# VHH binders against EG45-like domain containing protein 2 (EGC2): the designs that were tried, part 5

Target 1, 105 residues: EG45-like domain containing protein 2 (EGC2), of Arabidopsis thaliana (Mouse-ear cress) (q9zv52)
Amino acid sequence: AQGKAVYYDPPYTRSACYGTQRETLVVGVKNNLWQNGRACGRRYRVRCIGATYNFDRACTGRTVDVKVVDFCREPCNGDLNLSRDAFRVIANTDAGNIRVVYTPI

## First folded at step 23 (VHH; from a4 with D104E S105P)

Design b5
Fold by ESMFold2, look of step 24:
Structure b5 (fold): chain B 105 residues (1-105), chain A 121 residues (1-121)
Amino acid sequence: as target 1 above (105 residues)
Amino acid sequence: EVQLVESGGGLVQPGGSLTLSCAASGFTFEEYTLAWYRQAPGKKRELVAGIYSGDYEVYMDSVEGRFTISRDNAKNSVYLQMNSLRAEDTAVYYCARVEDFWEEPGAFDYWGQGTLVTVSS
């Protein structure tokens, strides 16, 4: 599936799904993926395709595997709200807003 | 051992309110998803409301707006506030620790003994 990703800053300890958790490669998802909490604990492999605007070298070429831990409530500027730690694996954090391919794993 | 003990059931008139309580022991309460289920005579047990360890609350359509699930991690307790009760809410209500309340219950799910709620005039 293809969509947009943004990121959020640590801490990631408390979220909609978990009162405490220690993984740093995590993601919050928009309502269309949230499915009233069914999304909690799902894992995706995510790859950057480019920025949503003119930004040179937005992508690193790597993938990242993330666990869904949170709900990105409206207004949510992406389908995926990646942890900063996950985002920086696949993209330059200065890009801020990227296009991604994400695959359930 | 894992224990879940419900209380607060009883007889109530339509439109009335009850608060169900569930005291939990034998596990690290704050790390787990809790839920309330109910079973009316001759019917399958059904999810009523669930609450993740992160406190996200889920409600079935039939109870949304009338029931409120909550948890108090300091007291190892989960609650169900039931307002605007209707005859169809009559059932035995069960507190449960579940792996995933969106899936059918399995070997890693734990149940209380149940508490009867009867809604009649």
Scores: ipSAE 0.411, ipTM 0.709, lowest interface PAE 2.0, mean pLDDT 91
Fold by OpenDDE, look of step 23:
Structure b5 (fold): chain B 105 residues (1-105), chain A 121 residues (1-121)
Amino acid sequence: as target 1 above (105 residues)
Amino acid sequence: EVQLVESGGGLVQPGGSLTLSCAASGFTFEEYTLAWYRQAPGKKRELVAGIYSGDYEVYMDSVEGRFTISRDNAKNSVYLQMNSLRAEDTAVYYCARVEDFWEEPGAFDYWGQGTLVTVSS
């Protein structure tokens, strides 16, 4: 699927799905993906396909696998709220908001 | 009006079991996250267990494997099965409709009156 991704800063320890979790490649998802918690533990491979707004060379060309651990709280500016660690694998954090393809794995 | 009413609390011996029930009304039950909290004397209220509308469950570390939260949407009820009870489980247990388990209680959260659970020999 295609959508938008933003990122949030550490710590990533606390999440809606898990009281304590130590994974750093994690993601919060928007309500349509969250499905009232059913999305907990699902994994996605995410790829950057461009910047949402004007930004040169937003994408790194790499992919990242992330685990759903949270929901993206409103107002949510993306379909995926990636950890900074996950976001920086696939994009320049200065872009802030990127267009992505995400595939269940 | 949102209403949550707990029941099932009481005195139990260490190692015993107890089931708490919470009857909810005043909102579309199946659409909301429910949780159990507890507050011991002189201590802060803490999350015990939560269950999303999608039936995903979360637990505090100290009760994991001993307590089970469940919901019956047809009965607008949430339950807490407590096994292998310990003295430190003694507290007033509260049922709540919450927006987020891990945030401090806010204006969008609703609570019951609580039910006392005492674990003592």
Scores: ipSAE 0.015, ipTM 0.263, lowest interface PAE 7.8, mean pLDDT 91

## First folded at step 24 (VHH)

Design c1 (from z1 with D104E S105P)
Fold by ESMFold2, look of step 24:
Structure c1 (fold): chain B 105 residues (1-105), chain A 121 residues (1-121)
Amino acid sequence: as target 1 above (105 residues)
Amino acid sequence: EVQLVESGGGLVQPGGSLTLSCAASGFTFEEYTLAWYRQAPGKKRELVAGIYSGDYEVYMDSVKGRFTISRDNAKNSVYLQMNSLRAEDTAVYYCARVEDFWEEPGAFDYWGQGTLVTVSS
């Protein structure tokens, strides 16, 4: 599936799904993916395909595997709100807003 | 031993309110998903509301806006505040520790004994 991703800063320990969790490669999802909490614990492989605007070399060419831990409540400016640790694997954090392909795993 | 003990059931008139409590013991309470289910005579047990170990609360459409689930990890307790009660809310209410309240209950789910709520008019 294709969509937009943004990111958020640590800490990631407390979220909608989990009172405490230790993973740093995590994601919050927009309402359409959240499915009233059914999304908790799902995993996705995410790849950057470019910035949403003119930004030189936004993508690293790598993929990242992330666990859904959170609900990205309005305002949510992406389909995926990646942890900064996950975002920086696939993209330059200065890009801020990227297009991605995400695949269930 | 995992134990869940409900209390607070009773007879109430339509439009009334009732608070159910569930005291839990025998496990690390804050790490688990808790839920309230109910079973009316002749019906299957159904989910009413659930609460993840995080902050997220889930409600079935039939109770949304009228019922509130909450948890107090310091007291190992989960609650169901029931407002604007209707005749169709009459049931035995069960507190449960569940792996996934979106799935059918299984061998790793734990149940209280139930508390009866009767809404008469």
Scores: ipSAE 0.430, ipTM 0.723, lowest interface PAE 1.9, mean pLDDT 91
Fold by OpenDDE, last read:
Structure c1 (fold): chain B 105 residues (1-105), chain A 121 residues (1-121)
Amino acid sequence: as target 1 above (105 residues)
Amino acid sequence: EVQLVESGGGLVQPGGSLTLSCAASGFTFEEYTLAWYRQAPGKKRELVAGIYSGDYEVYMDSVKGRFTISRDNAKNSVYLQMNSLRAEDTAVYYCARVEDFWEEPGAFDYWGQGTLVTVSS
């Protein structure tokens, strides 16, 4: 599927799904993906396909595997709210908001 | 040894309230998803409410707005506050440590002995 991704800053020590969170490559997802918490623990492979707004060289060309740990709270500016750690794998954090392809894994 | 012990069940009138408690031991409580299930006579056991270790709460539609699940990690306890009780809430209520309450109960899920809640005038 295609959508938009933003990121949030560390620490990543707690989420809706996990009181004690140890993984850093994690993602909060919008409600359509969250499904009232059914998404907890699901994993996606995410790839950047461009900037949402005007920004050159937003993507790194890499992919990242992320674990769903939370929902994207409103206002949510993306379908995926990636950890900064995950976001920086696939994109320049200065882009802020990127277009992504994500596939369940 | 994982142990879950429910308490607080009893007889209440329709519209009444009741709080169930579950004392847990034998595992790192704060790391696990907990849930309340219920089984009415002649019916299948069903999820009532679940709470992830991150405190996200899930409720079945029939209890939304009336029941509240909560956990106290310091006390290794999970609770079910039941308000506006109805006759159809009558059941044995079970506390559970579950791997995934969206799936059918499995071998890695643990259950208490249950506590009976009877709602009757």
Scores: ipSAE 0.875, ipTM 0.930, lowest interface PAE 0.4, mean pLDDT 96
Fold by OpenDDE, fold request of step 25:
Structure c1 (fold): chain B 105 residues (1-105), chain A 121 residues (1-121)
Amino acid sequence: as target 1 above (105 residues)
Amino acid sequence: EVQLVESGGGLVQPGGSLTLSCAASGFTFEEYTLAWYRQAPGKKRELVAGIYSGDYEVYMDSVKGRFTISRDNAKNSVYLQMNSLRAEDTAVYYCARVEDFWEEPGAFDYWGQGTLVTVSS
């Protein structure tokens, strides 16, 4: 699927799904993906396909595998709310908001 | 050894309230998803409420607004506050440590012995 991704800053030690979170490559998802918590533990491979706004060289060309740990609180500025650690793998954090393809894995 | 022990069941009138408790031991409580199930006579066991280790709560539609699941990690306990009880809430209630309460119960799930809740005038 395609959508938009934003990021949030650490710490990543606690989320809606996990009281003690050890992974740092994690994501919060919008409500339709969250499915009342059914998404907890699901994994996606995410790839940047461009900047949402005007920003040159937003994407790194890499992919990142992320674990769903939370939901994106409204107002949500993306379909995916990636950890900063995950976001910076696939994009320049200065872009802020990016277009992504995400695939269940 | 994983142990789950329910308490708090009993007889209550319609519209009444009851709080179920579940004391857990034998595992790192704060790292696990917990849930309450119930089984009425002649019916299949069903999920009532679940709570992730991150404290996100889920409820079956029929109990939303009436039941509240909560956990106290310091006490290794999970609770089910039941308000506005109805006759159809009559069942044996089970607390469980589950891998995924959205799936059918599996071999890695642990259950208490159950506590009977009877709602009757």
Scores: ipSAE 0.860, ipTM 0.924, lowest interface PAE 0.4, mean pLDDT 96
Fold by OpenDDE, fold request of step 25:
Structure c1 (fold): chain B 105 residues (1-105), chain A 121 residues (1-121)
Amino acid sequence: as target 1 above (105 residues)
Amino acid sequence: EVQLVESGGGLVQPGGSLTLSCAASGFTFEEYTLAWYRQAPGKKRELVAGIYSGDYEVYMDSVKGRFTISRDNAKNSVYLQMNSLRAEDTAVYYCARVEDFWEEPGAFDYWGQGTLVTVSS
């Protein structure tokens, strides 16, 4: 699927799904993906396909595998709310908001 | 050894309230998902409510607005506050440590002995 991704800053030690969270490549998802918590533990491979807004060289060309650990709290500015650690694997954090392809894995 | 022990069941009138407790031991409580299930006579066991280790709560439609699941990690306990009880809530209620309460129970799930809740006038 295609959508938008933003990021949030650490710490990543706690989420809706996990009281003690050790993984740092994690993602919060919008409500339609969250499905009332059914998404906890699901994994996606995410790839940047461009900047949402004008920003040169937004994507790194890499992919990142992320674990769903939370839902997007309103306001949610993307389909995926990636950890900063996950976001910076696939994109320049200065881009802020990127277009992504994400695939269940 | 993983242990889950329910308490608080009993007889209550329709419209009444009851609080179930589950005391857990033998594992790092704060790291696990807990859930309450129930099994009525002649029916299959069904999920009532679940709570992730991150405290996100999930409820089945039939109990939404009436039941509240909560956990106290300091006491290694999970609770089910049941309000506005109905005859159809009559069942044996089970506390469980589950890998995923959206899936069918598996080999890595643990259950208590159950506590009977009877709602009758």
Scores: ipSAE 0.870, ipTM 0.927, lowest interface PAE 0.4, mean pLDDT 96
Fold by ESMFold2, last read:
Structure c1 (fold): chain B 105 residues (1-105), chain A 121 residues (1-121)
Amino acid sequence: as target 1 above (105 residues)
Amino acid sequence: EVQLVESGGGLVQPGGSLTLSCAASGFTFEEYTLAWYRQAPGKKRELVAGIYSGDYEVYMDSVKGRFTISRDNAKNSVYLQMNSLRAEDTAVYYCARVEDFWEEPGAFDYWGQGTLVTVSS
């Protein structure tokens, strides 16, 4: 599936799904993926395919595996709101807003 | 021993309100998902509302806008505020600690004994 991703800064310990958790490669998802909390604990493999704005060399070429821990409430600037730690694996954080392919795993 | 004890049930008129309480013990309360279920006469037990350990709240369509689930981790308690009650809300209400309230109940789910709510004119 294809969509947009943005990121948020640590800490990631408290979220919609979990009062405490210690993983750093995590994601919040937009309403269409959230499914009223059914999304909690699901995992995706995510790859950057470019920036949504004019930004040279946005992608690293790597993938990242993330766990859904959070709900990205409206207004949400992407389909995936990746932890900064997860975002920086696949993209330059200065790009801010990227296009991604994400696959359930 | 995991224990869940419901209280607060009773008789109310349509349009009335009740608050159900569930006192929990025997586990690290703040780390678990809690839910309220109900069973009306002649019906199967059904989910009413759930609350994740992160405090995201889930409501079935039949109660959304009228019922509010909440938790107080300091008191090891979960609550169900029921407003605008209708005859169809008459049921035994059960507090539960569940792995996933979207899945069928299993061996790792724990239940209280229930508290009766009767909504009658």
Scores: ipSAE 0.548, ipTM 0.782, lowest interface PAE 1.3, mean pLDDT 92
Fold by ESMFold2, fold request of step 25:
Structure c1 (fold): chain B 105 residues (1-105), chain A 121 residues (1-121)
Amino acid sequence: as target 1 above (105 residues)
Amino acid sequence: EVQLVESGGGLVQPGGSLTLSCAASGFTFEEYTLAWYRQAPGKKRELVAGIYSGDYEVYMDSVKGRFTISRDNAKNSVYLQMNSLRAEDTAVYYCARVEDFWEEPGAFDYWGQGTLVTVSS
């Protein structure tokens, strides 16, 4: 599936799904993916395909595997709100807002 | 030993309110998902509301806007505030510690004894 991704800064320990968790490669999802909490614990492989605007070399060419831990409530500027640690694996954090392909794993 | 003990059930008129309480022991309460289920005579036990160990609350459509689930980790307790009660809310209400309230109950889910709520004129 294709969509937009943004990121959020640590800490990631407390989230909608978990009161405490230690993974750093995590994601919050927009309502269409959240499914009223059914999304908790699902995993996706995410790849950057470009910035949503003119930004030279936004993508690193790598993929990242992330666990859904959180709900990205409105206002949510992406389909995926990646942890900064996950975002920087696939993209330059200065890009801020990227297009992605994400696949269940 | 995991224990869940419900209280607060009773007889109430339509439109009335009740608060159910569930006291938990024998586990690290704040790390677990808690839920309220109910079972009316002749019907299957059904989810009413759930609360993740995080901050997210889930409600069945039939109770959304009328019921509120909450937890108090310091008191190892989960609550169900029931407002605007209807005859169809009549059931035995169960507190549960569940792995995933979106899945059918299994061997790792724990149940209280239940508390009866009767909504009748």
Scores: ipSAE 0.534, ipTM 0.785, lowest interface PAE 1.4, mean pLDDT 92
Fold by ESMFold2, fold request of step 25:
Structure c1 (fold): chain B 105 residues (1-105), chain A 121 residues (1-121)
Amino acid sequence: as target 1 above (105 residues)
Amino acid sequence: EVQLVESGGGLVQPGGSLTLSCAASGFTFEEYTLAWYRQAPGKKRELVAGIYSGDYEVYMDSVKGRFTISRDNAKNSVYLQMNSLRAEDTAVYYCARVEDFWEEPGAFDYWGQGTLVTVSS
């Protein structure tokens, strides 16, 4: 599936799904992916395909595997709100807002 | 040993309220998903409400707006506030520690003994 991704800064320990968790490659999802908490614990492989605006060399060419830990409540400016640690694997953090392909794993 | 002990059940009139409590021990309470289930005579046990360790709350449509699940990690307790009770809410209510309340219960889910709620004139 394709969508938009943004990111958020640590800490990632407390979230909608988990009171405490230690993974750094994590993601919050917006309402249409959240499914009333069914999304908790799902994993996706994510790849950057470009910035949503004019930004040269937004993508690294790598993929990242992330665990859904959180609900990205309104306003949510992306389908995926990646941890900064996950975002920087696939994209330049200065791009801020990227297009991605994400696949359940 | 994981233990869950429910209390607060009883006889109540339609439209009335009850608070169910569940005291937990034998595990790190704040790290787990808790849920309330109920079982009426002749029916299978069904989810009523759940609360993730991160405190996101889930309610079945039949109780949404009338019941509230909450947890108090300092007291190792989970609660079910039941308002606007109806005869259809009559059941044995069970507190549970569950891996995933969206899935069928399994070997790693733990249950209390249950507390009876009867809603009748």
Scores: ipSAE 0.533, ipTM 0.782, lowest interface PAE 1.4, mean pLDDT 92
Fold by ESMFold2, last read:
Structure c1 (fold): chain B 105 residues (1-105), chain A 121 residues (1-121)
Amino acid sequence: as target 1 above (105 residues)
Amino acid sequence: EVQLVESGGGLVQPGGSLTLSCAASGFTFEEYTLAWYRQAPGKKRELVAGIYSGDYEVYMDSVKGRFTISRDNAKNSVYLQMNSLRAEDTAVYYCARVEDFWEEPGAFDYWGQGTLVTVSS
């Protein structure tokens, strides 16, 4: 599936799904993916396909595997709200807003 | 040993309110998903409400707006505030520690003994 991704800064330890969790490659999802908590623990492989605006070299060309730990409540500026650690694997954090392909794994 | 002990059940008139409590012991309470289930006579035990360890709350459509689940990690307790009660809410209510309340109950889910709620005029 394709969508928009943004990111959030640490800490990631407390979230909608988990009171304490140790992973750094994690994601919060918008309501359409949240499924009233069914999304907790799901994993996606995510790849950057470009910035949502004119930005040179937004993508690194790498993929990242992330675990859903959080619900991105409105206002949510992306379908995926990646941890900064996950975002920086696939994109330049200065880009801020990127287009992604994400696949359940 | 994992223990869950419900209290607060009783007889109430339609439109009334009750608060159920569940005292937990034998596990690191704040790390687990808790839920309330109910079982009416002749019916399958069904999910009522759940609360993740991260505190996200889930409600079945039949109780949304009327029931509130909450947890107090300092007291190792989970609660169900039931308002605007109806005859169809009559059931034994169970507190549970569950792996995933969206899945059918399994061998690693733990149950209290239940507390009876009767809604009758």
Scores: ipSAE 0.550, ipTM 0.795, lowest interface PAE 1.3, mean pLDDT 92

Design c1 (from z1 with D104E S105P)
Fold by ESMFold2, fold request of step 25:
Structure c1 (fold): chain B 105 residues (1-105), chain A 121 residues (1-121)
Amino acid sequence: as target 1 above (105 residues)
Amino acid sequence: EVQLVESGGGLVQPGGSLTLSCAASGFTFEEYTLAWYRQAPGKKRELVAGIYSGDYEVYMDSVKGRFTISRDNAKNSVYLQMNSLRAEDTAVYYCARVEDFWEEPGAFDYWGQGTLVTVSS
């Protein structure tokens, strides 16, 4: 599926789904993906396809696998709110707001 | 040795309030999802509210705005504040430790003995 992604800074240890967790490649999701908590623990493979605005070389060309740990509450500026650690695998963090393809795995 | 002990049930008038408590032991409380279920006579046990270990709260439509689930990890306790009670809320209420309250209960879910809530004039 295709959507927008933004990122958030560590720490990622406490989230909507988990009181304590150690993974750094994680994601919070917007309400339409959250499904009232059903999303907790789901995993996606994510690839950057460009910035949402004019930004040269936003994407690295790599993919990242992330676990859903959090709910991105309104106002949420993306469908996926990737951990910074996950975002930087697939995109230049200065881009801030990117378009992505994400696939359940 | 997982134990869940409910308390706080009783007889209440329509429109009244009750607070249910559940004391937990035998596991690392803060790592688990907790939920309240209820079973009325002649009905299947149903989810009322759940709370993830990260504290995200879930409510069934029938209780949204009237009931509040909460947890206190320091006291190993989960609570259900019930306001604006109706006759249809009459049931035995169960505290549970569940793997996933969106799925049918299974062998890895643990239950208390229940506490009766009766709403009648």
Scores: ipSAE 0.539, ipTM 0.776, lowest interface PAE 1.4, mean pLDDT 92
Fold by OpenDDE, look of step 24:
Structure c1 (fold): chain B 105 residues (1-105), chain A 121 residues (1-121)
Amino acid sequence: as target 1 above (105 residues)
Amino acid sequence: EVQLVESGGGLVQPGGSLTLSCAASGFTFEEYTLAWYRQAPGKKRELVAGIYSGDYEVYMDSVKGRFTISRDNAKNSVYLQMNSLRAEDTAVYYCARVEDFWEEPGAFDYWGQGTLVTVSS
């Protein structure tokens, strides 16, 4: 599927799914993906396909596998709210908001 | 050894309230998903409410707005506050440590002995 991704800063020590969060490549998802918590533990491979706004060289060309640990809280500016650690694998953090393809894995 | 011990069940009138408690031991409580199930006579055991280790709460539709699940990690306990009780809530209620309450119960799930809740006028 295609959507938008933003990121949030560490620490990632706690989430809606996990009181003790050990993984750093994690993601919060919008309600349509969250499905009342059924998404906890699901994994997605995410790829950047461009910047949402004008920004040159937003994507790194890499992919990242992320674990769903949370829902995206308002204001939610993306379908995926990636950890900064996950976001920086696939994009320049200065882009802020990117277009992505995400696939269940 | 993993242990779960329920308490608080009893007889209550329709519209009444009851709080169930579950004391857990034998595992790192704060790291696990907990849930309350119930089984009425002649019926299959069903999920009532679940709470992730991150404290996200899940309820089946028939108890939403009436029941509240909560946990106290300092006391290794999980609770079920039941308000506006109905005759159809009559069942044995089980506390559980579960890997995933969206799936069928499996070999890695642990259950208490259960506590009977009877709602009758």
Scores: ipSAE 0.851, ipTM 0.918, lowest interface PAE 0.5, mean pLDDT 95
Fold by OpenDDE, last read:
Structure c1 (fold): chain B 105 residues (1-105), chain A 121 residues (1-121)
Amino acid sequence: as target 1 above (105 residues)
Amino acid sequence: EVQLVESGGGLVQPGGSLTLSCAASGFTFEEYTLAWYRQAPGKKRELVAGIYSGDYEVYMDSVKGRFTISRDNAKNSVYLQMNSLRAEDTAVYYCARVEDFWEEPGAFDYWGQGTLVTVSS
């Protein structure tokens, strides 16, 4: 699927799914993906396909595998709220908001 | 008006079992996250177990494997099955409708009156 991704800063310890968690490549998902908690533990491979706004060289060309640990809390400006660590793998954090393809794995 | 009414508390010996029930009314039950909290004398209220509307369950570490939270949307009820009870489980148990059971209780959260569980030999 295609959507938008933003990121949030560490620490990533807080999670709706598990309370305190220690993984660094994690994601909060918007309500349609969250499915009232059914998304907990799901994994996605995420790839950047461009910047949401005007920003050159937003994507790194890499992919990242992330685990759903939370829902994207309001205000939520993306379908995926990636950890900074995950976002940095696939994009320049200065882009802030990117277009992504995410595939269940 | 939102109402939550707990039942099932009582005195039980260590190693015993209890099932707490919470009857809810005044809101669309199946759409909300529910949780059980407990407060022991002199201690802060703590999350025991939570269940999302999608039936995903969470537990505090000390009750994992012993307690089970469940919900029956047809009966507008949430339950807490407590097995292998310990003295440290003694507390007033509260059911709650919460927006986020990992956050501090907020203005949009609703609580029952509580039911006392006493684990003693």
Scores: ipSAE 0.055, ipTM 0.517, lowest interface PAE 1.6, mean pLDDT 93
Fold by OpenDDE, fold request of step 25:
Parts: structure tokens; sequence; C-alpha cells
Structure c1 (fold): chain B 105 residues (1-105), chain A 121 residues (1-121)
């Protein structure tokens, strides 16, 4: 699927799904993906396909695998709220908001 | 050895309240998802409420607004506050440590012996 991704800053030690979060490549998802918590533990492979706004060279060309650990609380500016650690793998954090393809894995 | 021990069941009148407790041992409590199930006579066991280790709560539709699941990691306990009880809430209630309460119970799930809740006038 295609959508938008933003990021949030560490720490990533606690989430709606996990009281003790050890992984740093994690994501909060919008409500349609959250499915009342059914999404906890699901994994997605995410790839950047461009900047949402005017920003050159937003994407790194890499992919990242992320674990769903939370839901993106409204207002949510993306379908995915990636950890900064996950976001920086696939994009320049200065872009802020990117277009992504994400696939369940 | 994983152990779950329920308590707090009993006889209550319709509209009454009851709090179930579950004391857990034998595992790192704070890392696991807990849930309450119930089984009424002649019916299948069903999920009542679940709580992730991150404290996100899930409820079956019939108990939303009436039941509250909570956990106290310091006491290795999970609770089910039941308000506005109805006759149809009568069942044996089970505490469980589950891998995924959205799936059918599996080999890695653990259950208490259950506690009977009877709602009757």
Amino acid sequence: as target 1 above (105 residues)
Amino acid sequence: EVQLVESGGGLVQPGGSLTLSCAASGFTFEEYTLAWYRQAPGKKRELVAGIYSGDYEVYMDSVKGRFTISRDNAKNSVYLQMNSLRAEDTAVYYCARVEDFWEEPGAFDYWGQGTLVTVSS
C-alpha cells in the first residue's frame, strides 16, 4: 500500500502494545491500520518513494522493516508514524513527511 | 511454572458490581498480554477483555462501558471491574496469559482454574 510517513523522536521504550519496548525500528499506525489493537506486532517493510512536500533527495533508496507498536493519535499527519531510527534508514529526516510504500511481512 | 489464580467471583444481583482479581507467578508479568475470558453453561469460551503489556485495552462489545480491565505490574495482578452486571454475564471467568487474544487459544497460552460469577435476582 501507499501512504505518508512521519516520524517521532526517542525514547521508544513504551508503547500501547508493549510496556517494555526493546526494538527501535518501530511504527505507530493510523486508525484504519490499527484495527483496535489487532495490528500489535505486525511488521511492515517500508520504502520511501518521495517527499510529501518540496524537498529534493528525500529518499535514501533503502528499505526498513518495522514493527507495529502503537497507533498514531489524532491529529496524525501520516499513515505511518515511524521511529526516527526507522525513518532515517529510508529518508532524510529533514524532509519531515514522505511518501511511502509499505508491505506486510 | 506459570500460575494464574483467579479470585473475587460470587453471587451478585442484577445491576451489581464485582471485581475479579488474578494473581500471576512464574513469568515476567510486565512483558505479557493478559486477558479475561468467560464461559457460560452450554456456550463456548469467549474473550471478555484484554490488556497488552503497554496497557492498551480491548473489550467485547457486550461489556464495553461496564467492564474495565487493568493491571498492576508491581503486584503481578490483573483485574476485571464489572459494573452494571446482567444475568447474561453469568459464567466462569478465566484469567489468561496469551500470546494473542485475537487468535484462537494456543499451546503457549496459560489459564487459571476460573472463578464463578453468578448474576441472579
Scores: ipSAE 0.870, ipTM 0.927, lowest interface PAE 0.4, mean pLDDT 96

